# VHH binders against Tyrosine-protein phosphatase non-receptor type 20 (PTPN20), part 1

All scores and structures are predictions.

Target 1, 254 residues: Tyrosine-protein phosphatase non-receptor type 20 (PTPN20), of Homo sapiens (Human) (q4jdl3r159to412)
Amino acid sequence: IMQEFMALELKNLPGEFNSGNQPSNREKNRYRDILPYDSTRVPLGKSKDYINASYIRIVNCGEEYFYIATQGPLLSTIDDFWQMVLENNSNVIAMITREIEGGIIKCYHYWPISLKKPLELKHFRVFLENYQILQYFIIRMFQVVEKSTGTSHSVKQLQFTKWPDHGTPASADSFIKYIRYARKSHLTGPMVVHCSAGIGRTGVFLCVDVVFCAIVKNCSFNIMDIVAQMREQRSGMVQTKEQYHFCYDIVLEV
Positions, changes and structure headers below are counted from each chain's first letter, unless a header gives other numbers; antibody chains are not in Kabat numbers.
ipSAE, averaged over its two directions, is called F for ESMFold2-Fast, E for ESMFold2 and O for OpenDDE. V2 adds 0.75 times the mean of E and O to 0.25 times the DockQ between the complexes of E and O.
[cut] stands for letters that were removed.
Atom coordinates printed by the task and the answers are left out, and those that the model quotes come from them; centres of patches stay.

## First folded at step 1 (VHH)

Design U7
Fold by ESMFold2, look of step 2:
Structure U7 (fold): chain B 254 residues (1-254), chain A 124 residues (1-124)
Amino acid sequence: as target 1 above (254 residues)
Amino acid sequence: QVQLVESGGGLVQPGGSLRLSCAASGFTFSYYAMTWVRQAPGKGPEWIATITSGGETMRDDSTKGRFTISRDNAKNTLYLQMTSLKPEDTALYYCAADSGYSYGLEDEYHYDYRGPGTQVTVSS
């Protein structure tokens, strides 16, 4: 397992980070050194504006799995985040972080707090219609209404709340249940997945989702190949040896 | 131009209460997460509590709910309500502001602004 991770770390991938490094876009990045490739970044609107987000397509056994991997929104990028979700017709957001961990902001609160007051965006309103607090994750159901037309779009947000401050979960069971619920909830567009930077926990989520889908179809899978595909489309996916090993640990429990 | 100025510290008896304030100026207070940190003599900084721009709070287990963080965005002021004070709570208490922008990988972070602190001394 270690040799596989070392091989992934040593692989030289071509790619540019010009959009993310533009001075006007630097304030839109949570981490200065964690940027989307220009070739796979998610554009916003007709002008192809910048958000720190990457399209990821993973192929396994002739099936294609489509995601958006993105950073946890900043206060200044909340409007951009929702625009991305709506323009890509995504109905599931998987959030693999708490807002604050160990006293450090990991992600800003980008959704409406109560059932009575919507979140006001430039072109949309986001209503919290329902929520359910489970032991390991929170389910929030949103309706997003376009102000100019009155049309609406349903989005389910799933926030995993039990990832430890350091390392990986001691037991994979709760995380597997979370991932399977997210897959079962998926209807349209790419699944939007984020943690704080959008590469570590997010990478684990994507890998495990593909693996579990392969198991259900009685189909082979190769974790190294899955991670390699992700890294070609967003730099550094599955950030640490411990996260990589955790992907294998999940297979043991499945 | 940015200022964070703490007040409300002082000498207090064990079991007593204090309310600390942190007055902010020179930045848009409502956009920042705000944090209380304490530092006892000869010790490193100890995180106490954080309140996000959206009002969500998080506290360190060491205070066991004796301390409550709050904010008033209209007055650009952060508060820490302390109750059941103990001698081990004696420290310099300061506030910090955090916009969420940082350099480097996920594992490193620094507060954007920090105040000079107010001394809290708990003794009989």
Scores: ipSAE 0.000, ipTM 0.310, lowest interface PAE 12.4, mean pLDDT 85
Fold by OpenDDE, look of step 5:
Order: structure tokens, then C-alpha cells, then sequence
Structure U7 (fold): chain B 254 residues (1-254), chain A 124 residues (1-124)
């Protein structure tokens, strides 16, 4: 397993990050060194505006799985985030981070803090219709209104809340349930998956989701191959050796 | 070194009032929803009230008319004003912090941080 991870690190090919490195886009990145490839970045609108997000397509056993991997929104990019979600007709957001971890903001609240008051953005109005707090993750149901058209979109957010600051979840079973619920909830568009940087925990989610789908379909899978595919499309996917190891561990629990 | 330190508890007669405080340190207080939970001997935890980072409040109906939750972000302090106290209010009162806005949850596992609690005893 460790040898595989090391081999993956050596395969990290330099990509082009021109869009993310433009002076006007630098402030839209949470981390300076975590950027989308130009070839896989998610363009916004007709003008192809910038957001730190990547299309991820994984092929396994003849089936293609389609995701958007992205960083946790900044205050200044919340509107862009929702634009991305709606433009791609995504009905599920998987959030694998807390808003604050270790005293550091990892993700801004891009949703309302109450059922009574919507989040008012420049181009969108986000209503929290309902939420359910489970032991290891939170389910939030949103109605997102485009102000320009008045159209409303239903979006489900699933936030995993028990991934520690360092390491991997103590309960593999809890994360399995979380991923399965996300897959079950998926209806349209690519699943939008984010953590803080959009590569570590996000990568683990994607990998494990593909594996679980393969198992259900009685298909073979190769974790190294899956992660390699991800890394070709977003640099650093499955960021640490512990995370990579966790991908194997969690499969053993199924 | 995150800390939540409850204070203000003690012995009070029925009908009396107490004001509990929870001093927070080691994290950005203003980004967290804060919650009061209590636990009486031999009973499970009981949710009292939550206040969001934005000041929205949610309260249990059983204590809604008597207890008031508030916060001062400048002082990193959470408050619980209790009035018309009853013997059944006797419990250990905990302060809990959650960045995920875990409303109405009695289980400590749902919160990011929790204090050791302050004892409130209502007795004649």
C-alpha cells in the first residue's frame, strides 16, 4: 500500500495552472498551491469565469463516474460556488470538513444559519428548508433561487462532521454510511464534493464511492488505478499516505 | 487548548434565579453555535437552548418561558439566565460549541467542544 502511494507521488505530472495563477484569480484560491488544471477546471458562465474546482471522471469496469472536486468556499466565492452547482445541475453536495478545524476557518458557511432567514447572495438566494443531524453527518435541504430568472433548485448537502483535524475517521462504518447515503441521494449532474482544499478528504470520498459502486455491481476495482485517474485531473487527490491507507481499510469493512 | 468553562451555578431556593456563564477560549467563538445542555443524576442529557453565531435562538419548550440564552462575542462568553427555578431544574449544566449548528441535540458527541459543567441545585 505504501509503495503504491509512493509510486503515485512519482507519477504526479506537471500540469498547467494558468487560470488559477492569474492575478485576478489568486484571491479566489483558498490555498496558493492547490489549483485546478486548466484542462479540467470548471468554467463558470458564458465567460468561463474562474472557480477553484475540477471535473473528475473516473472509469471503472466500463462505468464512468462524474464528480466536481472543489475547495471549501471563501466568503468571496460563495456566489460562484452556487453558480457552479446550479450550472452543472448538481443536486448533491458532499462536504467533508467542518467550518472551523483547529481554530482555523476551513470553509465558509455557504448556507443559511437558520430556517427563517435565507442566505442572500448577489445572484442567488439560498433557503434552508430542512435539516437533519445524525451522529456523524448532517443533511441539509436547500432551495436555491436564481434571482435573474426566479427559478428554484432543490439541492441536498451532506456534511460529514467527524473527520478529525489529523488522521482519518475513527469510525470507518460512519463514513461508509455517509458515502452510501450520498450516492443514494444523487439524481442529477456531477456530485459536488469538497473539503477544505478539495483534494485530501475529497479524494478519499471519490475513491471509496467508486469502489462501493463497483462492489454493488460485482465489478473489479483497483484503488491505485482509481486514484491515478483522479490525480490526472486534479493534483494531489488523496493527499496523504494515511488517507490512501484508509481507502484500503474502509473497503475491508464492507 | 480549547476551553469552555461554565460558572454561576450553585444552591438556590425554588423560585430563585441564576445566571450561568460559559467562557470560551482557544477557538473562534463567533463562528460557533453555542448550546446549553443539562444532565440530572440518573437521567440522560437534556437540551435546553442553542444560539447560533448570528444570534438566532432555539429553545426547548419546557424551559422557554423561564430560561434565556444569550451570547457576547466580544467577550467570548455564553450566558443562560434562569428564572423561577424549580427543584426539577437541579442538574449539571454544560456549555457546548458546534460549528455545524447542531440544534436540539442532547448528545455530547454531536458537539465540537464541551465544558466540564457547573452544578445547579434547587432546593428549599
Amino acid sequence: as target 1 above (254 residues)
Amino acid sequence: QVQLVESGGGLVQPGGSLRLSCAASGFTFSYYAMTWVRQAPGKGPEWIATITSGGETMRDDSTKGRFTISRDNAKNTLYLQMTSLKPEDTALYYCAADSGYSYGLEDEYHYDYRGPGTQVTVSS
Scores: ipSAE 0.005, ipTM 0.278, lowest interface PAE 11.7, mean pLDDT 91

## First folded at step 2 (VHH)

Design U7z
Fold by OpenDDE, look of step 5:
Structure U7z (fold): chain B 254 residues (1-254), chain A 125 residues (1-125)
Amino acid sequence: as target 1 above (254 residues)
Amino acid sequence: QVQLVETGGGLVQPGGSLRLSCTASGFTFSYYAMNWVRQAPGKGLEWLSGITSSGGETSYADSVKGRFTISRDNAKNTLYLQMNSLQPDDTAVYFCAADSGYSYGLEDEYHYDYWGQGTQVTVSS
């Protein structure tokens, strides 16, 4: 397992980061060293505006799995985030981070803080219709209104809340349940998955989701191949050796 | 660097009142739901009360409903528990616990992100 991870780390991945490195786009990145490839970045609108997000397509056993991996939104990019979600007709957001971890903002609150008041953005109005607090993750149902058209979209957000600041979740079972719930909730578009940087925990989610789907379909899978595919499309996916090892551990639990 | 410090505990007679405080530091207090949990000698954890991050909603265990009141001041990074009509059965160590998941009512020690050191409350004649 560790040898596999090391092999992945040593691979020279193709790709350019020109869009993410443009001076006008630098402020839209949470981390200066975590950027989308130009070839896989998610363009916004007709003008193909910039957001730090990547299309991820994983092929396993003849089936293609389609995701958007992205960083946790900044205050200045919340509107862009929702634009991305709606333009791609995504009905599920998997959030694998807390807003604050270790006293540091990891993701800005991009949803309403109450059922009573919507989040007012420049181009969107986000209503929290309902939510359910579970032991290890939160389910939020949103109604997102595009102000220009008045069109409303239903979006489900699933936030995993028990990934520690360092390491991997203590409860593999809880994370399994979380991933399975996300998959069964998915209806349209690519599943939007984000953590803070959009590569570590996000990568683990994608990998394990594909593995679980393979198991359900009685298909073979190779974790190394899955992660390799991800890394070709977004640099650094499954960021640490512990995370990589955790992917294998999770498989053993099913 | 993260700290939750409970204060206000002590010895009181039955029927008396206490006001507990929990002061938070080292993290963004307003992003966390806060809870009070107690542990009596030889017993497990008992959830008492919770409050959402904004303070908009509160919840109470049946054992303390009508007697205890939870509140918070996010500007002061402080959580409060007003305890009235205290009884001997309320004797315990009282903990404040932070939860980023905005949930209440759980007595699992691993559920909460941060814990205080606890403050002793003794109700005795």
Scores: ipSAE 0.000, ipTM 0.287, lowest interface PAE 11.7, mean pLDDT 91
Fold by ESMFold2, look of step 5:
Structure U7z (fold): chain B 254 residues (1-254), chain A 125 residues (1-125)
Amino acid sequence: as target 1 above (254 residues)
Amino acid sequence: QVQLVETGGGLVQPGGSLRLSCTASGFTFSYYAMNWVRQAPGKGLEWLSGITSSGGETSYADSVKGRFTISRDNAKNTLYLQMNSLQPDDTAVYFCAADSGYSYGLEDEYHYDYWGQGTQVTVSS
């Protein structure tokens, strides 16, 4: 397992980060050195504006799994985040972080706090219609309305709250249940998956989701291949050897 | 001029309580996560507690969990720390700190945009 991870780390993946490195876009990145490739970045609107987000397509057993991997939104990018969700017709957001971990903001609170008052953004109004707090994740149901058109979309956000500040969960069980629920909830568009940077925990989520789908279909899978596909589309997906090993640990739980 | 001003420190006996306040000015308080950090005599900084910009989530270090409660009032630009069951080991200078959410890398800790000057808390018989 470590030998595979080291081979992935040594692989030379030529790619460009020109859009994310433009001076006008630097404040849109949570981490200045974690950027989307130009070729796979998610464009916003007709002008193809910048957001730190990548399309990820993973192929296994003739099936294609489509995601957007993105950073946790910044205060300045909340409107961009919701625009991305709407333009891609995504109905599921998987959030694999708490807002604050170890005294550091990992993700800005980009949704309305209460059922009574929507989040007012420049171009959107986000209503919290319902929520449910479970042992290891929170389910939030949103209606997102574009102010100029009145068009509305239903979005389910699933926030996993039990990832430790460092390392990986000691037990895969809670995370498997979370991923299964997210897949079951998916109806339209790519799943939007984020943690803080959009590469570590996010990479584990994507890998495990594909593996679980393969197991359900009685199909083969290769974790190294899945991670390699992800890394071609967003640099550094599955950040650490511990995260990589955790992807294998899932197989043992199933 | 950005300012964070802590008040409410002082001398208290073991088992006692104090409530710290941190009043913010010169920036939009409601856009920042807020944190409490302390420094005991001759020791490094210890993160204690954090609260999101909206107040929707809170977090605590194990050393203070169940004894300290963080809260904020965005209308008054004020952050609070209720400290119960104080012990001599809690003796320190207590700082509030503001975090805009920018950091370099995933493991950056204790990088805050604004810091207060600190307030002394002394727990002694």
Scores: ipSAE 0.000, ipTM 0.264, lowest interface PAE 14.5, mean pLDDT 85

## First folded at step 4 (VHH)

Design E11 (from L11 with G105E S106D G107S)
Fold by OpenDDE, look of step 9:
Structure E11 (fold): chain B 254 residues (1-254), chain A 123 residues (1-123)
Amino acid sequence: as target 1 above (254 residues)
Amino acid sequence: EVQLVESGGGVVQPGGSLRLSCAASGFTVSSYELYWYRQAAGIERELIASITSGGSTNYVDSVKGRFTISRDNSENTMYLQMNSLRAEDTGLYYCVKGQRSLYYEDSTYLDYWGQGTLVTVSS
């Protein structure tokens, strides 16, 4: 497993990060060193505006799995985030981070704080219609209204709340349930997956999701190959050795 | 030490009523958000009712109008009055201590769980 991870590190393909490095876009990145490739970044609107997000396409057993991997929104990019979600017709958001971890803001809350009051954004209004709190993750149902058109979109957010600041979850079972629920909830568009940087925990989610789908379909899979595909499309996917190892651990639990 | 002890579960016929109790120790119930969770066979634990430190209550749709969450500060106990019980209400009911926010939780938003009390609704 460790050898595989090291091999993946060596196979990292150079990509271009011109958009993310533009002066006007720098402030839209949570981390300076985590940028989307120009070739796979998610353009916003007709003007192809910038958001730190990447399309991720994974092929396994002849089937393609389609995701958006993105960083946790900044206060200034919440509107962009929802624009991305709606433009891609995504009905599921998988959030694998807390808003604050270790005393540091890792993601700005991009949803309303109550059922009674919507989140008012420049271009969108987000309503919290329902929620369920489980032991390890939270389910939120949103109605997102585009102000310009009045069109409403139903979006389900799943927030995993028990990933430690460092390392990986002690129990794989909770995360397995989380991923399975996300997949079951998926209906349209690419699943939007984010953590803080959009590469570590996000990468693990994508990898394991593909693996679970393969298992259900009685297809073979190769974790190294899956991660390699991800890394070609977003640098640093499955960021740490521990995370990579965790992918294998999860598979063993299934 | 924080402790939560549920009681009041049992077997009841459809349409019947039960009152669950959660005796808390090691903290003041009025100072924290508290929750009732339940877990039916083969289903993940789900939040069914909550009460904030301020006394605001919230319910899932399936129990609205039938269940009432309350607390007695003098007894340091939380309750769940369950009326018009249905078969689908069958499950293990857990008292849970949270922190401050139902909507925006930190890593410790669900700190402590009771052992649960079994509620069986059957004819």
Scores: ipSAE 0.006, ipTM 0.259, lowest interface PAE 9.9, mean pLDDT 90
Fold by ESMFold2, look of step 7:
Structure E11 (fold): chain B 254 residues (1-254), chain A 123 residues (1-123)
Amino acid sequence: as target 1 above (254 residues)
Amino acid sequence: EVQLVESGGGVVQPGGSLRLSCAASGFTVSSYELYWYRQAAGIERELIASITSGGSTNYVDSVKGRFTISRDNSENTMYLQMNSLRAEDTGLYYCVKGQRSLYYEDSTYLDYWGQGTLVTVSS
């Protein structure tokens, strides 16, 4: 499987990064060199404003699985993040990082801190309606209200909290339960998935989710093909050899 | 614009030596992990040597003691000194730039590849 990963790394990646490289957009990127392709980036509003996020469509056994892979929001991009979620009618956010890991901010806290006080954004108000802390992930229910109309949208955020600072989880069991819960929670729009950069842990999540769906349907799957599809739509999906191997390890435990 | 240009390939007899060069532009070689890969006919590309930003080197067993990876920061160039060459060393040699994430997981991806320089070891 390491040879498969190297083959994926050797493949010439299609696409350009002009929007993410524009001077006005560079501060919207958590990592300077991790950018969405112009052809698959998620536009914001009718002006097609920039966010570091990519549409990902994975086809397996005639089924299409639709995601948004994105970086962990920056302080300056929190409004953009919620706009993206709402404009795409997404009801699930899968967050595969802690806010701070090893003393380093991996993702800004983009949701309301308490049940009593909503997060006030430029065009939205986000209420934390309820949460449940499980051993390996936190479930948060949000109600997002558009200030101009008063209409509301329900969003479930699922934060996986037990990915180690380095490498991959030693046991796949907790991550499997997390992914299955996220898929079961999905109702509308693409599933929004992020970690810090939106390519590593995010790529593992997407791959394993597609594989689980294939297993449930008694369909064939090919992990290399699934990762290849992702990489065509967001550069560097499944970032490390260890993450790629973990995709196979998870399948063996199912 | 990132570019990697290999040179120094050619035809050499078994037991001979070659030095491959990789001239880099658009980035500083001392800031990144760099690699040499080899591809023989009918075989996947294989890693043969790497050098970290800190100067630590690593080699596959088949080339240990025969090949030496190095860099010259003043010329922004990486080298592969190839000694005691064998017929099985014949192949296309690629210079590769790694990109390391600074903010999560100590992970590297291979984002730029040269065109390759051909090494032929034959009598």
Scores: ipSAE 0.000, ipTM 0.100, lowest interface PAE 20.0, mean pLDDT 84
Fold by ESMFold2, look of step 9:
Structure E11 (fold): chain B 254 residues (1-254), chain A 123 residues (1-123)
Amino acid sequence: as target 1 above (254 residues)
Amino acid sequence: EVQLVESGGGVVQPGGSLRLSCAASGFTVSSYELYWYRQAAGIERELIASITSGGSTNYVDSVKGRFTISRDNSENTMYLQMNSLRAEDTGLYYCVKGQRSLYYEDSTYLDYWGQGTLVTVSS
């Protein structure tokens, strides 16, 4: 397993980060060195404006799985985030972080706080219609309305709350239940998946989701190949060797 | 125009000392919560120390008693004095500007990061 991770780390991937490195876009990145490739970045609107997000398509056993891997939104990018979700018709957001971990903001609170008052953004109004707090994750149902057209879209957000501040979960049980629920919830568009940087926990989620789908279909899979595909489309997916080992650990538990 | 520029990194023996500095521009260091983070190879960035606008400091357990965060408002600069360095302290050190959360009174988000300065502790 470790030799596989080292091979992935040593691979030279030809890609550029020009859009993310533009001075005007620096404030849109949570981490300066974690950027989408120009070729796979998710464009916003007709002007193809910048957000730190990447399209990821993983092919396994003749099936294609489509995601958007993105950073946790910043205060300055919450309008951009909702625009991305609407423009891609995504109905599921998987959030694999608490908002604050170890005194560090990992992701801005980009949704309305309560059922009583919608979140008013520059171009959108986001209503919290319902929520459910479970032991492992929180389910939130949103209605997102574009102010200029009145167009609306239903979005289910699933926030996993049990990832430890350091390392990976000691037991995969709760994370497995979370991923299965997210896949069952998916109806339209790419699944939007984020943690803080959009490469570590996000990479684990994507890998395990593809593997679970393969197991259900009695198809083969190769974790190294799945991670390699992700890394071609967003740099550094599955950030640490511990996270890479965790992908294997989860598969063995199932 | 907000910029954070770290300096003072280098190679040092175990038990040695380094002083990191973070020159800030585009904001006043005394008005915001400021942080030092480090990133060792192959792991996530981790919080090391923080200083509030009021001057209160906090440290993670692994550096308490060895590291001291401070600032000089007249030079608009934050510092990290690092003593009794260990091999585990090797990494890229970032200074970070915080912004108070709009929704959580006891929290801050990290909106600007420096480019980092490398600290290597080796024999």
Scores: ipSAE 0.000, ipTM 0.109, lowest interface PAE 18.1, mean pLDDT 84
Fold by OpenDDE, look of step 5:
Structure E11 (fold): chain B 254 residues (1-254), chain A 123 residues (1-123)
Amino acid sequence: as target 1 above (254 residues)
Amino acid sequence: EVQLVESGGGVVQPGGSLRLSCAASGFTVSSYELYWYRQAAGIERELIASITSGGSTNYVDSVKGRFTISRDNSENTMYLQMNSLRAEDTGLYYCVKGQRSLYYEDSTYLDYWGQGTLVTVSS
């Protein structure tokens, strides 16, 4: 397993980061060295504006799985984030981080703070219709209104809350349940998956989701191959050796 | 060591004004994105304002037109001018240091925030 991870780390994947490195876009990145490839970045609107997000397509056993991997929004990019979600007709957001971890902001609060008060953005109005706090994750149901058209979209956010500040979850089962719930909830568009940087925990989510789907379909899978595919489309997917190992651990629990 | 110390909170009547200060140390305020965050009783924390290293500001709609985020580079201090205060503005206000050219998720460059200053708007 560790040898596999090392092999992945040593691979120099081709890709350009021109869009992410543009001076006007630099402030839209949470991390300067975590950028989307130009070839896989998610363009916003007709002008193809920038957001630090990548389309991820994983092929396994003849089936293609489609995701958006993205960083946790900055305050200045919350509107862009929702634009991305709506433009791609995504009905599920998987958030694999807390807003604050270890006293440090990992992701900005991009949803309403109460059921009574919508989040007012420049182009969108986000209503929290309902939420449920479970032991390992939170379910939030949003009604997102595009102000220009008045069109409303239903979006479900699933926030995993038990990923420790360092390392991997102590309970693989909790994360398994979370991923399965997310997949079950998925209806339209690519599933939007984010953590803080959009590569570590996000990568684990994508990998394990594909594996679970493979298992359900009685298909073979190869974790190294899956991760390799991800890394071709977003650099650094499954960021650490611990995370990579965790992918294997989770599979063993199923 | 990064330190953020908020001040200026207090009790004010509706329609009143307050100016919050965030004295920063351990970093240059002009080099980082800075934020004001608040938390009212019974609700989640709320991002309300930001200022980038370039000086661009952003506000949530609930405070737009009433609050102004600024910084004084010479004093290495960030400010939040709050006008036309409302009861719903009551809460703990936190100064937050944002990210600058982070490497992955290195906590040394991630967002930090102070201990907060209490703002109470009541008649």
Scores: ipSAE 0.018, ipTM 0.307, lowest interface PAE 7.6, mean pLDDT 90

Design G1 (from U7L with Y31D E56S N58Y)
Fold by ESMFold2, look of step 5:
Structure G1 (fold): chain B 254 residues (1-254), chain A 124 residues (1-124)
Amino acid sequence: as target 1 above (254 residues)
Amino acid sequence: EVQLVESGGGVVQPGGSLRLSCAASGFTFSDYALYWYRQAAGIERELIASITSGGSTYYVDSVKGRFTISRDNSENTMYLQMNSLRAEDTGLYYCAADSGYSYGLEDEYHYDYWGQGTLVTVSS
């Protein structure tokens, strides 16, 4: 397993990061050194404006699984995040981080705080319609209204709250249930998946989701191949050897 | 040699005010995001306020409306204006600086530099 991870680390991935490195876009990145490739970045609007987010398509057994892998929104990019979700017709957001971990801000609170007061954005209003707090994740139901047209969109956010500050969960059970629920909830558009940087925990989520879909369909899968596909579309997906090993650990529990 | 040096701590009565300073040297100050942390006895260090290189500010709920973070890039100094102080604000106040680089390990992500702390005591 270590040999596979080291082989993935050694691959030369010559993609370009020109859009993310433009001076006007540098403050839109949570981490200056974690950027989307130009070729796979998610554009905003007609002008193809910048957000730190990547389209990811994973093919396994003739099926294609479509995601947006993105960073946890910054205060300054909250409006852009919601624009991305709506423009891509995504109905599921998987959030694999707490807002603050180990005293460090990992993701700004990008949704309305209460059921009574919507989040007012430049072009949208985001209403919190309902939420459920479970042992290991929080389910939030949003209605997002575009101000200019009055059209509304339903979005379900699933926040996994039990990922440890360091390493991976000691037990895979909670994370398995979370991923299964996210897949069951999916209806439209790419699944939007983020952690803090959008490469580590996000990469694990995508890999395991594809593996479970393969198991359900009695199809073969290759974890190294799945991770290699992701890394071609967003640099550094599945960030650590512990995260890579965790993908295998989950498979062995079935 | 990189240094972050806090100053301005002291003893004040509830309802009083203090202004903390964090003087920086040894790095390009204007490129860094800056943070104030507080540590009370027996409790782990907690974030209270931050300011980006571009000047955008963030506050935790317990200090919002009472504390103001600011930076002066020409003096390489960050400030924390603390008003309406309460006994619960007592603790060591640390400044920190961060380049925004993950060092390739987002879960191991840490700030680049920390100060040594300045003590604030709010007592009657």
Scores: ipSAE 0.276, ipTM 0.646, lowest interface PAE 4.2, mean pLDDT 88
Fold by OpenDDE, look of step 5:
Structure G1 (fold): chain B 254 residues (1-254), chain A 124 residues (1-124)
Amino acid sequence: as target 1 above (254 residues)
Amino acid sequence: EVQLVESGGGVVQPGGSLRLSCAASGFTFSDYALYWYRQAAGIERELIASITSGGSTYYVDSVKGRFTISRDNSENTMYLQMNSLRAEDTGLYYCAADSGYSYGLEDEYHYDYWGQGTLVTVSS
């Protein structure tokens, strides 16, 4: 397993990061060293504006799985985030981070803080319809209104809350439940998956989701191949050896 | 194997009371939202009450003040205390479990688990 992980490091293909490195876009990146490839970045609107997000397509056993991997929104990029979600007709957001970890903001609240008051953005109005706090993750149901058209969109957010600052979840079962619920909830568009940087925990989610789908379909899978595909489309997917090892561990629990 | 088994149904006079139980097995009960549905003859199944994993409750207007939903995680059992029963409360009562919670806004077929139902008949 560890040898595989080391081999994957060699597959981090040199890509072009021109969009992410533009002076006007630098402030839209949470981390300076984590950028989308120009070839796989998610363009916003007709002008193809910038957001630190990548299309991820994974092929396994003849089936293609389609995702958006992205960083946790900054205060200044919340509106862009929702634009991305709606333009891609995504009905599920998987959030695998807390807002604050180790005293550091890892993701801004891009949703309302109450059921009574919507989040007012420049182009969108986000209503929290309901939510449920479970032992290991939170479910939030949103109605997102596009102000320009008045069109309303239903979006479900699933936030996993028990991934520690360092390492991997103590309960593999909890994460399995989380991923299965996300897949069950998915109806349209690419599933939007984010953590803080959009590569570590996000990568684990994508890998395990594909594996679970393969198992359900009685298809073979190869974790190394899956992760390799991801890394071709977003640098650093499944960021640490512990995370990579966790992908194997979690499969054993199924 | 996952099971939801309803019990406590029966025949009762108007104004009477019944307590339904839903015994669960085969999954982590405490992590799931729980639902009571009922179906009268010739009518679609309707949500009447729900309780989250955290204990928050929801009631449809027609049962508010009369029905109480509760759960005992130690026993893996959900309850529905039904007081002041009316003829219109007659029907087959189902319990359901789901890892999500949407106040019944989701399609009922989207729930993870369903019971087989218990019959409640309110008649003179």
Scores: ipSAE 0.000, ipTM 0.291, lowest interface PAE 11.3, mean pLDDT 91

